# Ledger of designs, part 3: VH-VL binders against p60001

Target 1, 193 residues: p60001
Amino acid sequence: MNTLIDNPKAMASGYLAMAQMFSYPDADAWRRLTENGLVDPALGRETLEAEYLGLFEMGGGTSTMSLYEGQNRPERGRDGILQELLRFYEFFDVHLNQDEREYPDHLVTELEFLAWLCLQEHAALRDGRDAEPFQNAARDFLVRHLAAWLPDFRQRLEATETTYAQYGPTLGELVETHRSRLGDQPQKSREMQ

## First folded at step 1 (VH-VL)

Design r5 (framework fv_refanezumab)
Fold by ESMFold2-Fast, scan of step 1:
Structure r5 (fold): chain C 193 residues (1-193), chain A 120 residues (1-120), chain B 112 residues (1-112)
Amino acid sequence: as target 1 above (193 residues)
Amino acid sequence: QVQLVQSGSELKKPGASVKVSCKASGYTFTSYAMNWVRQAPGQGLEWMGWINTNTGNPTYADDFTGRFVFSLDTSVSTAYLQISSLKAEDTAVYYCARVGRLYYYGMDVWGQGTLVTVSS
Amino acid sequence: DIVMTQSPDSLAVSLGERATINCKSSQSVLYSSNNKNYLAWYQQKPGQPPKLLIYWASTRESGVPDRFSGSGSGTDFTLTISSLQAEDVAVYYCQQYYSTYTFGQGTKLEIK
């Protein structure tokens, strides 16, 4: 499908699909992944589960990848990253995933937050309300967080021979399209009108 | 005109409570976060925390947990700072200040300040 | 917690001369992905609230005279007043907004 994903509703759907793809593939998640065409049913849930555990599980002595921003940016310090992410979520009173709430820097949590911002932007535009707070938050969040660690994460992911590797380009396209639509940070005088 | 107007000065005894108000006008109240900043006599500026004007959720700096409560009345575009169990060291000018449209860039509009004096 | 340290604590400058105020952060406030420094400067005159002068380390707030300029990157920042005027007598504060908000201790600027 060569449709440009340049509107907030479509972008929200893309982020939610990626959040679903990178969530642990339990029985319910597997059903949704196959129903939505994100995985081939012939692969089997056990195979996807083994790939997930092999790629992302910590402490096994295997070469693994972290799904947590803080672990992908060790030079910056995880506490600082967690505090900044919590302030974004608190600003909008967003409770994304109760089980993952103590890990605000999980990839799925960050994708779900971006989806939420896109949905709020869509609702504001539909209702004739000011969408700029959601657009500005998404711009700043992408620059400070997801876009800052995604390139190196993608390079490692796309080098694997797993089902997950094929979604590295999808993550990149979503982020690049979103940033392109939002543009650069606005000038202070423009914000004040 | 965009402005923040705070309540008048307060003189309180130790152990009392005080509630400072900050009324916004000239802009959409719920689109901007409200910060509270303290300045003790002859001292510098100290950030106390902020409140999300859309959700009402407060965030406090470490030194301002417990006795300090941020709240809102969105129907009158007003933010409040309540200090309970007042101590002499709470004597200060308390400012409200909004951030711009983006999540905490800089504090572009400030209230005039409220002097709270705690004295016997 | 990011600590902001200003120097000097006080400065006396003759009218028409250049005033220079320095600010150092304990950690970098430069965000590499957007190449912006999350650093602001405020002016506070006696009996008044602070007034925003500079944000993004070097962007002048609307209505602020051209004689005020900000420079620096990462951890070391400077506020410069190219030609001091009488109305510039004030305390100046730097402030980071990279991780919450933290103010410097202030620099008092007086006429020599």
Scores: ipSAE 0.000, ipTM 0.462, lowest interface PAE 15.1, mean pLDDT 83

Design r6 (framework fv_refanezumab)
Fold by ESMFold2-Fast, scan of step 1:
Structure r6 (fold): chain C 193 residues (1-193), chain A 123 residues (1-123), chain B 112 residues (1-112)
Amino acid sequence: as target 1 above (193 residues)
Amino acid sequence: QVQLVQSGSELKKPGASVKVSCKASGYTFTSYAMNWVRQAPGQGLEWMGWINTNTGNPTYADDFTGRFVFSLDTSVSTAYLQISSLKAEDTAVYYCARSKYYDILTGYPFDYWGQGTLVTVSS
Amino acid sequence: DIVMTQSPDSLAVSLGERATINCKSSQSVLYSSNNKNYLAWYQQKPGQPPKLLIYWASTRESGVPDRFSGSGSGTDFTLTISSLQAEDVAVYYCQQYYSTLTFGQGTKLEIK
């Protein structure tokens, strides 16, 4: 089910697909999900909406789970997490989804930021510009944020009998492939000769 | 060769302001964060904060808000530290220092340092 | 903030002898996801800016003599100079860059 993604443009597409998958499935989102083959049209939008609300919203079933890093990492404290995430976004002057910008720790926001970094890395490599700032930021962001909370989130997600459960492995493959490509330590930016 | 060259020493009266410059050469200025570090006479190193050289956004350590302003002029690869309403306790050597790697949260260790600017505040 | 505490405050060592400087952090600076200690060591000679010696607790900066070595993990770190030279007289600082950034108070190294 999972495709190994090992280049920045393809990886950006994977992150954007997962961002779409974990966004609220309104009419426009449902159309994109079905057009992109992420969801079987036979499932029906109402079923996907019910699963989303049951899993991720206040009115959920007996076992709800949060899409927010701060709520998935109570040992750290959410204010610190939010401050760090905002510094990442502000460093690159990135203006993410306005509806979710008040909550910079939302899974979709973090996935969109990683996609943005991959797209900038791709553009820099294509243009012969320095890609190291984007690569270093992606490594640091993965290690300090998404990769730190995804394993437990994924374990809970994959235990459900919902359409979303099948994308737990996809999220894990994207993150581990990205980390593998970037290596486990920051790279030094290119210095002028 | 990477170099950070700071402006010369300053002798100021209490209540005056000072602006210290740090001119970078030998690398792409906007690819590395610039940090400011203070060292009072006979004391240790104190991190003041950093500035994102790509966006111009400063981040200040808790003790260095209000009177301290970090800024840039990317066209001349120069970072600035401005201190307003100078007090005797601001007497120190002020260093600019480059983060070794890109790090938008805290900054990696500092691989290159300016020579320091002595600011003396006395009546 | 993570508080960095160095010991001793001052140390006198004979030329050619081993010098050992300790640094303790109030919280772990080891990040489990990348298995790196966010800890650096600097040398500062009178009238000069600090010079980076060691980063990632044990990685020697380019151009730094191999008599300088760093060790330790988590909260306890050591800088070792295997055979002290006259030019090594300086104040040595540890620095954590794990959460914000803080320096130790410094250790003054003198010749006996």
Scores: ipSAE 0.000, ipTM 0.475, lowest interface PAE 11.9, mean pLDDT 84

Design r8 (framework fv_refanezumab)
Fold by ESMFold2-Fast, scan of step 1:
Structure r8 (fold): chain C 193 residues (1-193), chain A 122 residues (1-122), chain B 112 residues (1-112)
Amino acid sequence: as target 1 above (193 residues)
Amino acid sequence: QVQLVQSGSELKKPGASVKVSCKASGYTFTSYAMNWVRQAPGQGLEWMGWINTNTGNPTYADDFTGRFVFSLDTSVSTAYLQISSLKAEDTAVYYCARGFRYSSSKGYFDYWGQGTLVTVSS
Amino acid sequence: DIVMTQSPDSLAVSLGERATINCKSSQSVLYSSNNKNYLAWYQQKPGQPPKLLIYWASTRESGVPDRFSGSGSGTDFTLTISSLQAEDVAVYYCQQYYSTLTFGQGTKLEIK
C-alpha cells in the first residue's frame, strides 16, 4: 500500500488494528473492534470468542495454532527467542500498551512493538531528529522475528473458515510494506539519505 | 468455593516414577493457568513451570526439563505432574497453584493445593 | 532472572508490636503503562501451603486482616503487620511476576 509506504503514523495504526484483532476478545477489545469496523457487531462477541479459543487455545491436537513466535519456531527453541525479544524491548525501555498477561513473543506484543517503533520514527521525522535507530530496530526486528514466522502462520490461518482468516492478508501486507520501505541493509538506507 | 485438592503422599525408590494429581473445583478449570511449585524440606519456594489449561501446552523452568511432565484431564478438571527416574534430590512437597489466566504464566497465585509430599529413599 | 532478596532472614517480634519485612528486586517490577508493581506477598504456616496476602504490592487479598499492609514501588517493598498476633507466626515470601516467576528466600517471623 502506497499510502502506508510514506506514512509511519498510518503504518502504526495498521499494526495497532491488527494487535486489537488478535487480542483476546474481552469486553474492551470487542468494543474497539466494532467501533473500528474490524468486526460486524451482528457476529456477537460470543461467536468471536469461540473462534479465538478454537483456533488458538482449545484445539489440543494437530490443528491448534499458536499466537506465540517461540511455539511457531520450535527449531530455534523458545528461550532463545524470548531472550532476544526482551533485549529489543529493554534497549528502548519499552512497556507496550497492552495486557501484560501475554509473553514477550505473543503476536500482539510483537505488533505493538512495531507500532511503537513506527510512532517513534514519525515523531523523530516530525521533530527533525534522527529516525535511524527506530528504522534500524524495525528492520532487524522484522527480519529476525515477525517476518521469520508470519508466512507459515498466515498460510495456516487463511485456510480456516473464521473471521480471523480474512486478516491474514492484512498482516502480510503490513509486514511486506514495512520491509519494502526500510530495505534489507542498513548501508542502503544510509546511502539513500 | 474454589478448591485445589492434591493426591496423597508418595514414598518411592530411586529410578521409579510418580504422578501427582491436582483436582480443581469451584471455578471454570480452563479459565486459569495451573502452576507447579516445589519446596524441598526446610527450603523456600521454587517455581517449576505452568500449563495452559485450554491447549494443554506445558512450559518448564530451566531446572525442570527432561524428567518432569505437566498434563491435564479437562473432563475431570485435574492437572498432573509426573516425575520420571526419581532421585533423592526430588524429595519435596509439590504444590499446584492457580495462576492468572489460562494463557499466561504471569501473575500471583490466589489458590494453592494442600501439597503432595514425595519422598525418594532406598 | 529478577532476583528477590528479603531481609531479615528471621525476625522476632513481641505480641502486639509492629513487624516489618523487606523485599528488594534486582530490577524494577513497576510497569509504567499501568503504574502497577508486579509484586505479591505470601504467608506460609508450618505444614500448610502458602496463602496469598497482598498483590500489586499494596492490594489486600479478600479475607486478609487489615493489620497486614504492603507498600513500596519499583525495587523496594515492605510488608507490615501493625499489631502482631499469635496466629501470624509463619514464613513470609515476596514474589515478582513482572518476568519469569521468582520468590524471595523467605523471612521467618517468630514471637519474641
Scores: ipSAE 0.000, ipTM 0.438, lowest interface PAE 18.6, mean pLDDT 84

Design r9 (framework fv_refanezumab)
Fold by ESMFold2-Fast, scan of step 1:
Structure r9 (fold): chain C 193 residues (1-193), chain A 120 residues (1-120), chain B 112 residues (1-112)
Amino acid sequence: as target 1 above (193 residues)
Amino acid sequence: QVQLVQSGSELKKPGASVKVSCKASGYTFTSYAMNWVRQAPGQGLEWMGWINTNTGNPTYADDFTGRFVFSLDTSVSTAYLQISSLKAEDTAVYYCARHYYPSGYEFDYWGQGTLVTVSS
Amino acid sequence: DIVMTQSPDSLAVSLGERATINCKSSQSVLYSSNNKNYLAWYQQKPGQPPKLLIYWASTRESGVPDRFSGSGSGTDFTLTISSLQAEDVAVYYCQQYYSSYTFGQGTKLEIK
């Protein structure tokens, strides 16, 4: 059973929920996660914080994983990845939250950008305006960035015995549903109509 | 039909300024980034930078900071390149070229070029 | 910056013969997630702006004759003109768009 809704407004909500889930769980973040039903309050913030630090900031080898695309794709060179990401963000003049200082390749930043594109797509469709730029950007962003590194990241995440492992499938379904929907949409000519 | 039409040739003295225009037609101006490319006499192509036509924000290649300014007038679908404090080494043909920012990257249409000559 | 190097600097080919122009990048311009090479070829005739011929290393731009083809992957690329015609006299440039934009120095193609 696929629980994801494949319209842009619902897709944006999914991306924002995942951005919240993979943000550092300080006191404010913990409150949002429990109020939104993403974590069991009985788990305790200290437990979630320990899981976050153990998975993403501490440990070594198999048990440690990065939340940064550039570090998950060392064979590609991080500078090239950062330049491409900045081109996407700058084109739309998107000033994303800098929870992680100056790093456009953080998972949370990429999820927030996809959410923003989905919200702009929704607004354009609602208003009878051209949604094509947002749809094309999302398609390219998924292929070049998030979908390119998510499968290996998920494999490692889903092998853990953590709260975060539960959201590996959710990330994958969200990306797959989004790509499927974008591929089914009719495309307009690049030229003015 | 897509067209990029640039302003005519300029002859300037060292220390003067020049403003080159590039007028777009036949497409949605804000869906494509505008790039500037320089070609000195008898030399190859050199990318100068681009301007985001949706936001108006310019990005310059390292060799083209300071004296070079990219700007827009979206009401007339026109991009501008201004060069201040002209030097003899600025003598070149300046081209505008578009790319479809979300997915294209390749420069599919170019202006005809504007020759800027700096001499005393 | 990614440095693009073309060879030869100049080439003379008889009408109807095959012309081959090479382009090397200082680092790979292949993005394996989409399996695309971020590489284009442009033709520039005297007094004219450059014209896009090939993008994604091997995709021919609309309206470009079939005699033009692009090949290669990673760091080594080739532009081939299978049967040279008089109107093909030009300077040819390769360009990477993997990280910013850089052009090769150009290859001048002449008939003789």
Scores: ipSAE 0.006, ipTM 0.538, lowest interface PAE 10.8, mean pLDDT 85

## First folded at step 4 (VH-VL)

Design n32 (framework fv_namilumab)
Fold by ESMFold2-Fast, scan of step 4:
Structure n32 (fold): chain C 193 residues (1-193), chain A 119 residues (1-119), chain B 107 residues (1-107)
Amino acid sequence: as target 1 above (193 residues)
Amino acid sequence: QVQLVQSGAEVKKPGASVKVSCKAFGYTFTGYYLHWVRQAPGQGLEWVGWINPNSGGTNYAQKFQGRVTMTRDTSISTAYMELSRLRSDDTAVYYCARGPYYYKAFDIWGQGTMVTVSS
Amino acid sequence: DIQMTQSPSSVSASVGDRVTIACRASQSISSYLNWYQQRPGKAPQLLIYAASSLQSGVPSRFSGSGSGTDFTLTINSLQPEDFATYYCQQSYSTPFTFGGGTKLEIK
């Protein structure tokens, strides 16, 4: 089902689905993709793996696009991007997957962090606690990181003839819906509302 | 209203210690760093250190290592800065300030606590 | 430690003037530069973060520019309430350091 909704729990599900889609399609990843209906089992894991490698690792002898923010924003300098991403993750004591800890700027890592923030926002709202820190972090993370490099990335992705191209619009809709819900201004504290 | 409220002015003798409190209102205490910044009379601003109220982790400017201790009590949304072995040149207004972790700008400041060290 | 050099130390101006304050870092700090205003007897107030982002509630006559080592705060059409001391601050790495301040005085 391709219905996006703008509540934090549904938003988290969308980010996690995209994180699964853009992860390397090993046997475990392939099982999750097929179980969640993100790919047709008839496609075959080997076909998806070849597309992944061709797009992101060895396209035409050279990778044609990068899944890393730092490589998509060379004018910013990757070291600065990495330091700032680590500050976001460290503040919330978010433990990244061991395979991804050396790559804080990978698309999957950034999507998983946004999913985590949305889940914490959902839990806070459900429990009658202050959700503002998670909402503010998500807004700032989107503006400073994912939304800053996604438009050029998705334009290149959508120009390909691969299974991945169809998820360019999904990534854009998730980010645009999330930003729209959060607004441009920092939220006021509960006392001021 | 989002605000940080600090304890009152202190007068101390050289060699004593002082403990300043900073109580947070109107936001989630564990969602932001708390920084301590001091300003001697007629002088500029000097960063002392920060505490992460969520983890209790701290980072102090090397000039204050061994003399400053930052703590917090999450049950009352209060942070503390204790400075020991006071000298006359520690006379300053001490501010606590809230900082977002990613760019660390100080967006909300306490009113300041004047600490006077004299004989 | 990263040294922040602010110039001038003081400037005299009249209401309606355009005022420019400079801040230089001893090494590249990317865009991790913040500007604060401090009125006599009060705590500092954040004006600009990330070199050029205006803090909510701050009048649009304030603007920041620069990257790397050289940064500028500009106040267009100075108002009476703008007479204060201004500080730049790097948040690139600890220890965070401030410029020496620029005192803006009535001419």
Scores: ipSAE 0.012, ipTM 0.537, lowest interface PAE 8.2, mean pLDDT 86

Design n40 (framework fv_namilumab)
Fold by ESMFold2-Fast, scan of step 4:
Structure n40 (fold): chain C 193 residues (1-193), chain A 119 residues (1-119), chain B 107 residues (1-107)
Amino acid sequence: as target 1 above (193 residues)
Amino acid sequence: QVQLVQSGAEVKKPGASVKVSCKAFGYTFTGYYLHWVRQAPGQGLEWVGWINPNSGGTNYAQKFQGRVTMTRDTSISTAYMELSRLRSDDTAVYYCARVYSYRWAFDIWGQGTMVTVSS
Amino acid sequence: DIQMTQSPSSVSASVGDRVTIACRASQSISSYLNWYQQRPGKAPQLLIYAASSLQSGVPSRFSGSGSGTDFTLTINSLQPEDFATYYCQQSYSTPFTFGGGTKLEIK
């Protein structure tokens, strides 16, 4: 029932909401999730924490769903993905501290970077400045990173019986709407002429 | 069923090199980072570095940079740590450990390999 | 490097006691804090990850709390098999660093 708004400020809000949703649900995160209406308070933090750990833990005999791009793209080496992501972040002077450099491929980090690009785009448009650098970076980032691994990730996520499963469609709609607005998807009208 | 099995004890002279192996069983070898941690007799735990078995990429603690090399052979699900220019204070039990991404916890440990460096 | 200070270095206790071990980081590490148990001559075993999450197969008498710089491991009702050395470890930044260890001894 939620229709995503295809403007940069609203897109940034959507990405930040998803970043909150897929962050570890500690007490502060839980408070934000309930305040933002992303989870039902009646669920309880302990239940959400158990779901997070059950879905995203790697241990014992069963592998988990990974929240890391490098682990969701086994056809590629993770270090190559990490280096490419760091080049995006450094280009815009979005400095990750040393600890964050070990996790640049985390879903939350990629969503926060997309939110940052959308906020910069919004500020540029509001101020009458050139928004193209942020738009071009978002297009490239989506094609080369998030959109490249999200389809398989969300298919697995949506098969689970968890609170997180309901946000698979939300992630997909955010990425698809953003890509459509930026024009990176091939035009179907080319086939109609 | 998931386990890491390390090579046997080594005795080396100062200046020599040692290569310790760590073979993985019961899980997808390329799906998890492997770290190396050492422990000198009667002392605490010290992190040496990690290897990504999928890519072969590594990260070493600065104090070992230039002396340690981590490699792997995916065909036999085995990781290696080679430490060169050995000193007596390198005497320790060396552990390999599997790490999952969430909070980088060491969830499965090898049994350890005792490396003794003596004249 | 992030310094991990663990206290006390040793604690003497009896079966049935509640034991508390503290761990302090030299800077904020969020919840990137793990606890391990090591018996003499054995490899360490993961007890708690992400500051407060109990590893599968670990008895519920073990619990962890804290965030940022100050962390605590608690054993609510000490059992004979719990006499071991305990280590905290930060995974927030490389190099990963461990506390100095707390040896739990029979009183």
Scores: ipSAE 0.006, ipTM 0.481, lowest interface PAE 14.0, mean pLDDT 84

Design n41 (framework fv_namilumab)
Fold by ESMFold2-Fast, scan of step 4:
Structure n41 (fold): chain C 193 residues (1-193), chain A 119 residues (1-119), chain B 107 residues (1-107)
Amino acid sequence: as target 1 above (193 residues)
Amino acid sequence: QVQLVQSGAEVKKPGASVKVSCKAFGYTFTGYYLHWVRQAPGQGLEWVGWINPNSGGTNYAQKFQGRVTMTRDTSISTAYMELSRLRSDDTAVYYCARGYSWYRAFDIWGQGTMVTVSS
Amino acid sequence: DIQMTQSPSSVSASVGDRVTIACRASQSISSYLNWYQQRPGKAPQLLIYAASSLQSGVPSRFSGSGSGTDFTLTINSLQPEDFATYYCQQSYSTPFTFGGGTKLEIK
């Protein structure tokens, strides 16, 4: 009845797979994507690279389909988004892979942070330690950041005829499953007297 | 109110050691890396290393390996840089600076500590 | 180590001029490039982080651009208080390295 995606370790794996999928498809990334069954080898790396550059061009200034939260939420102002994201990352002293990070608000960076929180939650539960700090951080991070901009992003992504369009539903399922699981977590409450 | 305050100027002889302090005010000391950067008179900026005040972990530029030691005391929100076996070319202003984890920009700087190494 | 090269090493300009300073990395550093201003006798101050993001409190006449290996700092409509030395810095990989600096002198 339960699926593996309901537990934090499996969710971390899902987030890391999506982080890899949306990273620039260099030779090493292409090898891992094909070995993990995320991309058909017959497509060819050059085709995937062309799709990435066409959809998400980072070297040409602002893209019409950006991988950055701040560019997908102009109403909030990017500086405010970056400051808030840095507060989450610095609070937990998180240092993700430099090669995959350009800005704090990159999709890959946000996915890797969620994976890290899930791994810390898993370790805490395994060790009989308090997992609530990681669960609370993940809930806040999802509501304030990824879940707030992902719906519009994935709608645009899924309208494309690219390999990346296939992973719009996967991103949505990961986020919604994570939020649902966190929403069902027990909370200690006290009635006001 | 967010600031880094460094210890005062030092004059040392060649072969001596110097220990510079950097005290943090107005933010969570363990939430940010602290970097040390030096500047010889009339010269540019040179990165010495960083310390993670939360873990005590350090990273030093190869040029200073074996001569520099970075430490911290979380009870007083203070970081230290000790440089040993001083030479005349170690004469410089030494700065501590706060770095963000992602792009590691040095957004808050101490006022600097002048270390003069002369006979 | 990643080598950072700034050009020019010095610039003489008049108030109201547009000044451009270039910074080149010996290898790709993505957008892990920061710009600092240092006034004589003072500590450096952060102007631009992540190649193009303006630090809070910094006047809008300052802007940064570029990615990978080539970066630019622009000061539009130079003011007297902009007399200073400017440094680029890569924070992509340790050791963090700075450009040689560009000294801006008012004509």
Scores: ipSAE 0.006, ipTM 0.464, lowest interface PAE 13.5, mean pLDDT 84

Design n43 (framework fv_namilumab)
Fold by ESMFold2-Fast, scan of step 4:
Structure n43 (fold): chain C 193 residues (1-193), chain A 119 residues (1-119), chain B 107 residues (1-107)
Amino acid sequence: as target 1 above (193 residues)
Amino acid sequence: QVQLVQSGAEVKKPGASVKVSCKAFGYTFTGYYLHWVRQAPGQGLEWVGWINPNSGGTNYAQKFQGRVTMTRDTSISTAYMELSRLRSDDTAVYYCARGYPFYRYFDYWGQGTMVTVSS
Amino acid sequence: DIQMTQSPSSVSASVGDRVTIACRASQSISSYLNWYQQRPGKAPQLLIYAASSLQSGVPSRFSGSGSGTDFTLTINSLQPEDFATYYCQQSYSTPFTFGGGTKLEIK
């Protein structure tokens, strides 16, 4: 309530919960999802796995959705998107994609990076340190990446009759609340000479 | 409040080295790149390189590779550019500039350091 | 290296004029183009970043446009303090490179 410190901490929890939700539901992931109340245990892991594979990994037709920003923004070209994402991750020494099979533009990777930025912001505010670098990174990352492709992705997701559809609104609320809190680019009152 | 303050003018002989400092005030030193840009008298702007104060990582223009070294000391929020094997055509004003890492623009500049290389 | 060609090298104008400066990249740089103003004996100052985004505190008479390889800086109603040298700069890839500059002179 009216505390800037609590806002980034709560947002970090939200981003991490969504990262867990959209990760492949292996045994460890299923345990975390049920323990955190994100999925009803009565659904069964096999049902969630079937929904995941059907939505995100089977085929390339109109009924399959990609979890990768680069594939959701083909007009931009994936190599350009990957280079921009790596600029953010490398600046903060966040080591991503050291495995050949991992890509920096996966939804889970982008959500985990936003959670990391929110946790660093929270720690800085708690400790009386400057939070601006983390706030600037989150603002630009949202505008240039996640917020740029999420609206079309969630529209398709929410049209499905799956457990994942209920988290489309949650993703949208996290992103829009975060953007609203961060605002536009900082005002700079520098004199022209 | 944000300010970059550079060391004073230098006069060097050909073959010598020069080390210019740039001290940052009013912002988190590790949150931005520091770029070095030079300008010969009456000429345009030429990018020399950047340092990431957080990691110590550097990137130099090929023209200066092997002659330039950029370092920083986070305890005093100061970056350094050392240029060796000086030639008369290295005579220029050398600027440090704060680089916003994501949009990649230079929003605050130091006052400049005149380096004169003359026999 | 990405070559930045700026034109014209100088332009003469009067207060109240509309002035246009062009900048061309040797390859596509998307929108990673910045414009700077430099007065004699002073450090450059940022006017526009990301091709068209006006830096806060910069007068609205300045505007930028373009994408890919062709970019333009426009000053709609020239003021006395605008007589300076203007530089475009690509920040798409290292090494970052600048145009040759355009000197705006009193007619």
Scores: ipSAE 0.243, ipTM 0.720, lowest interface PAE 4.3, mean pLDDT 87

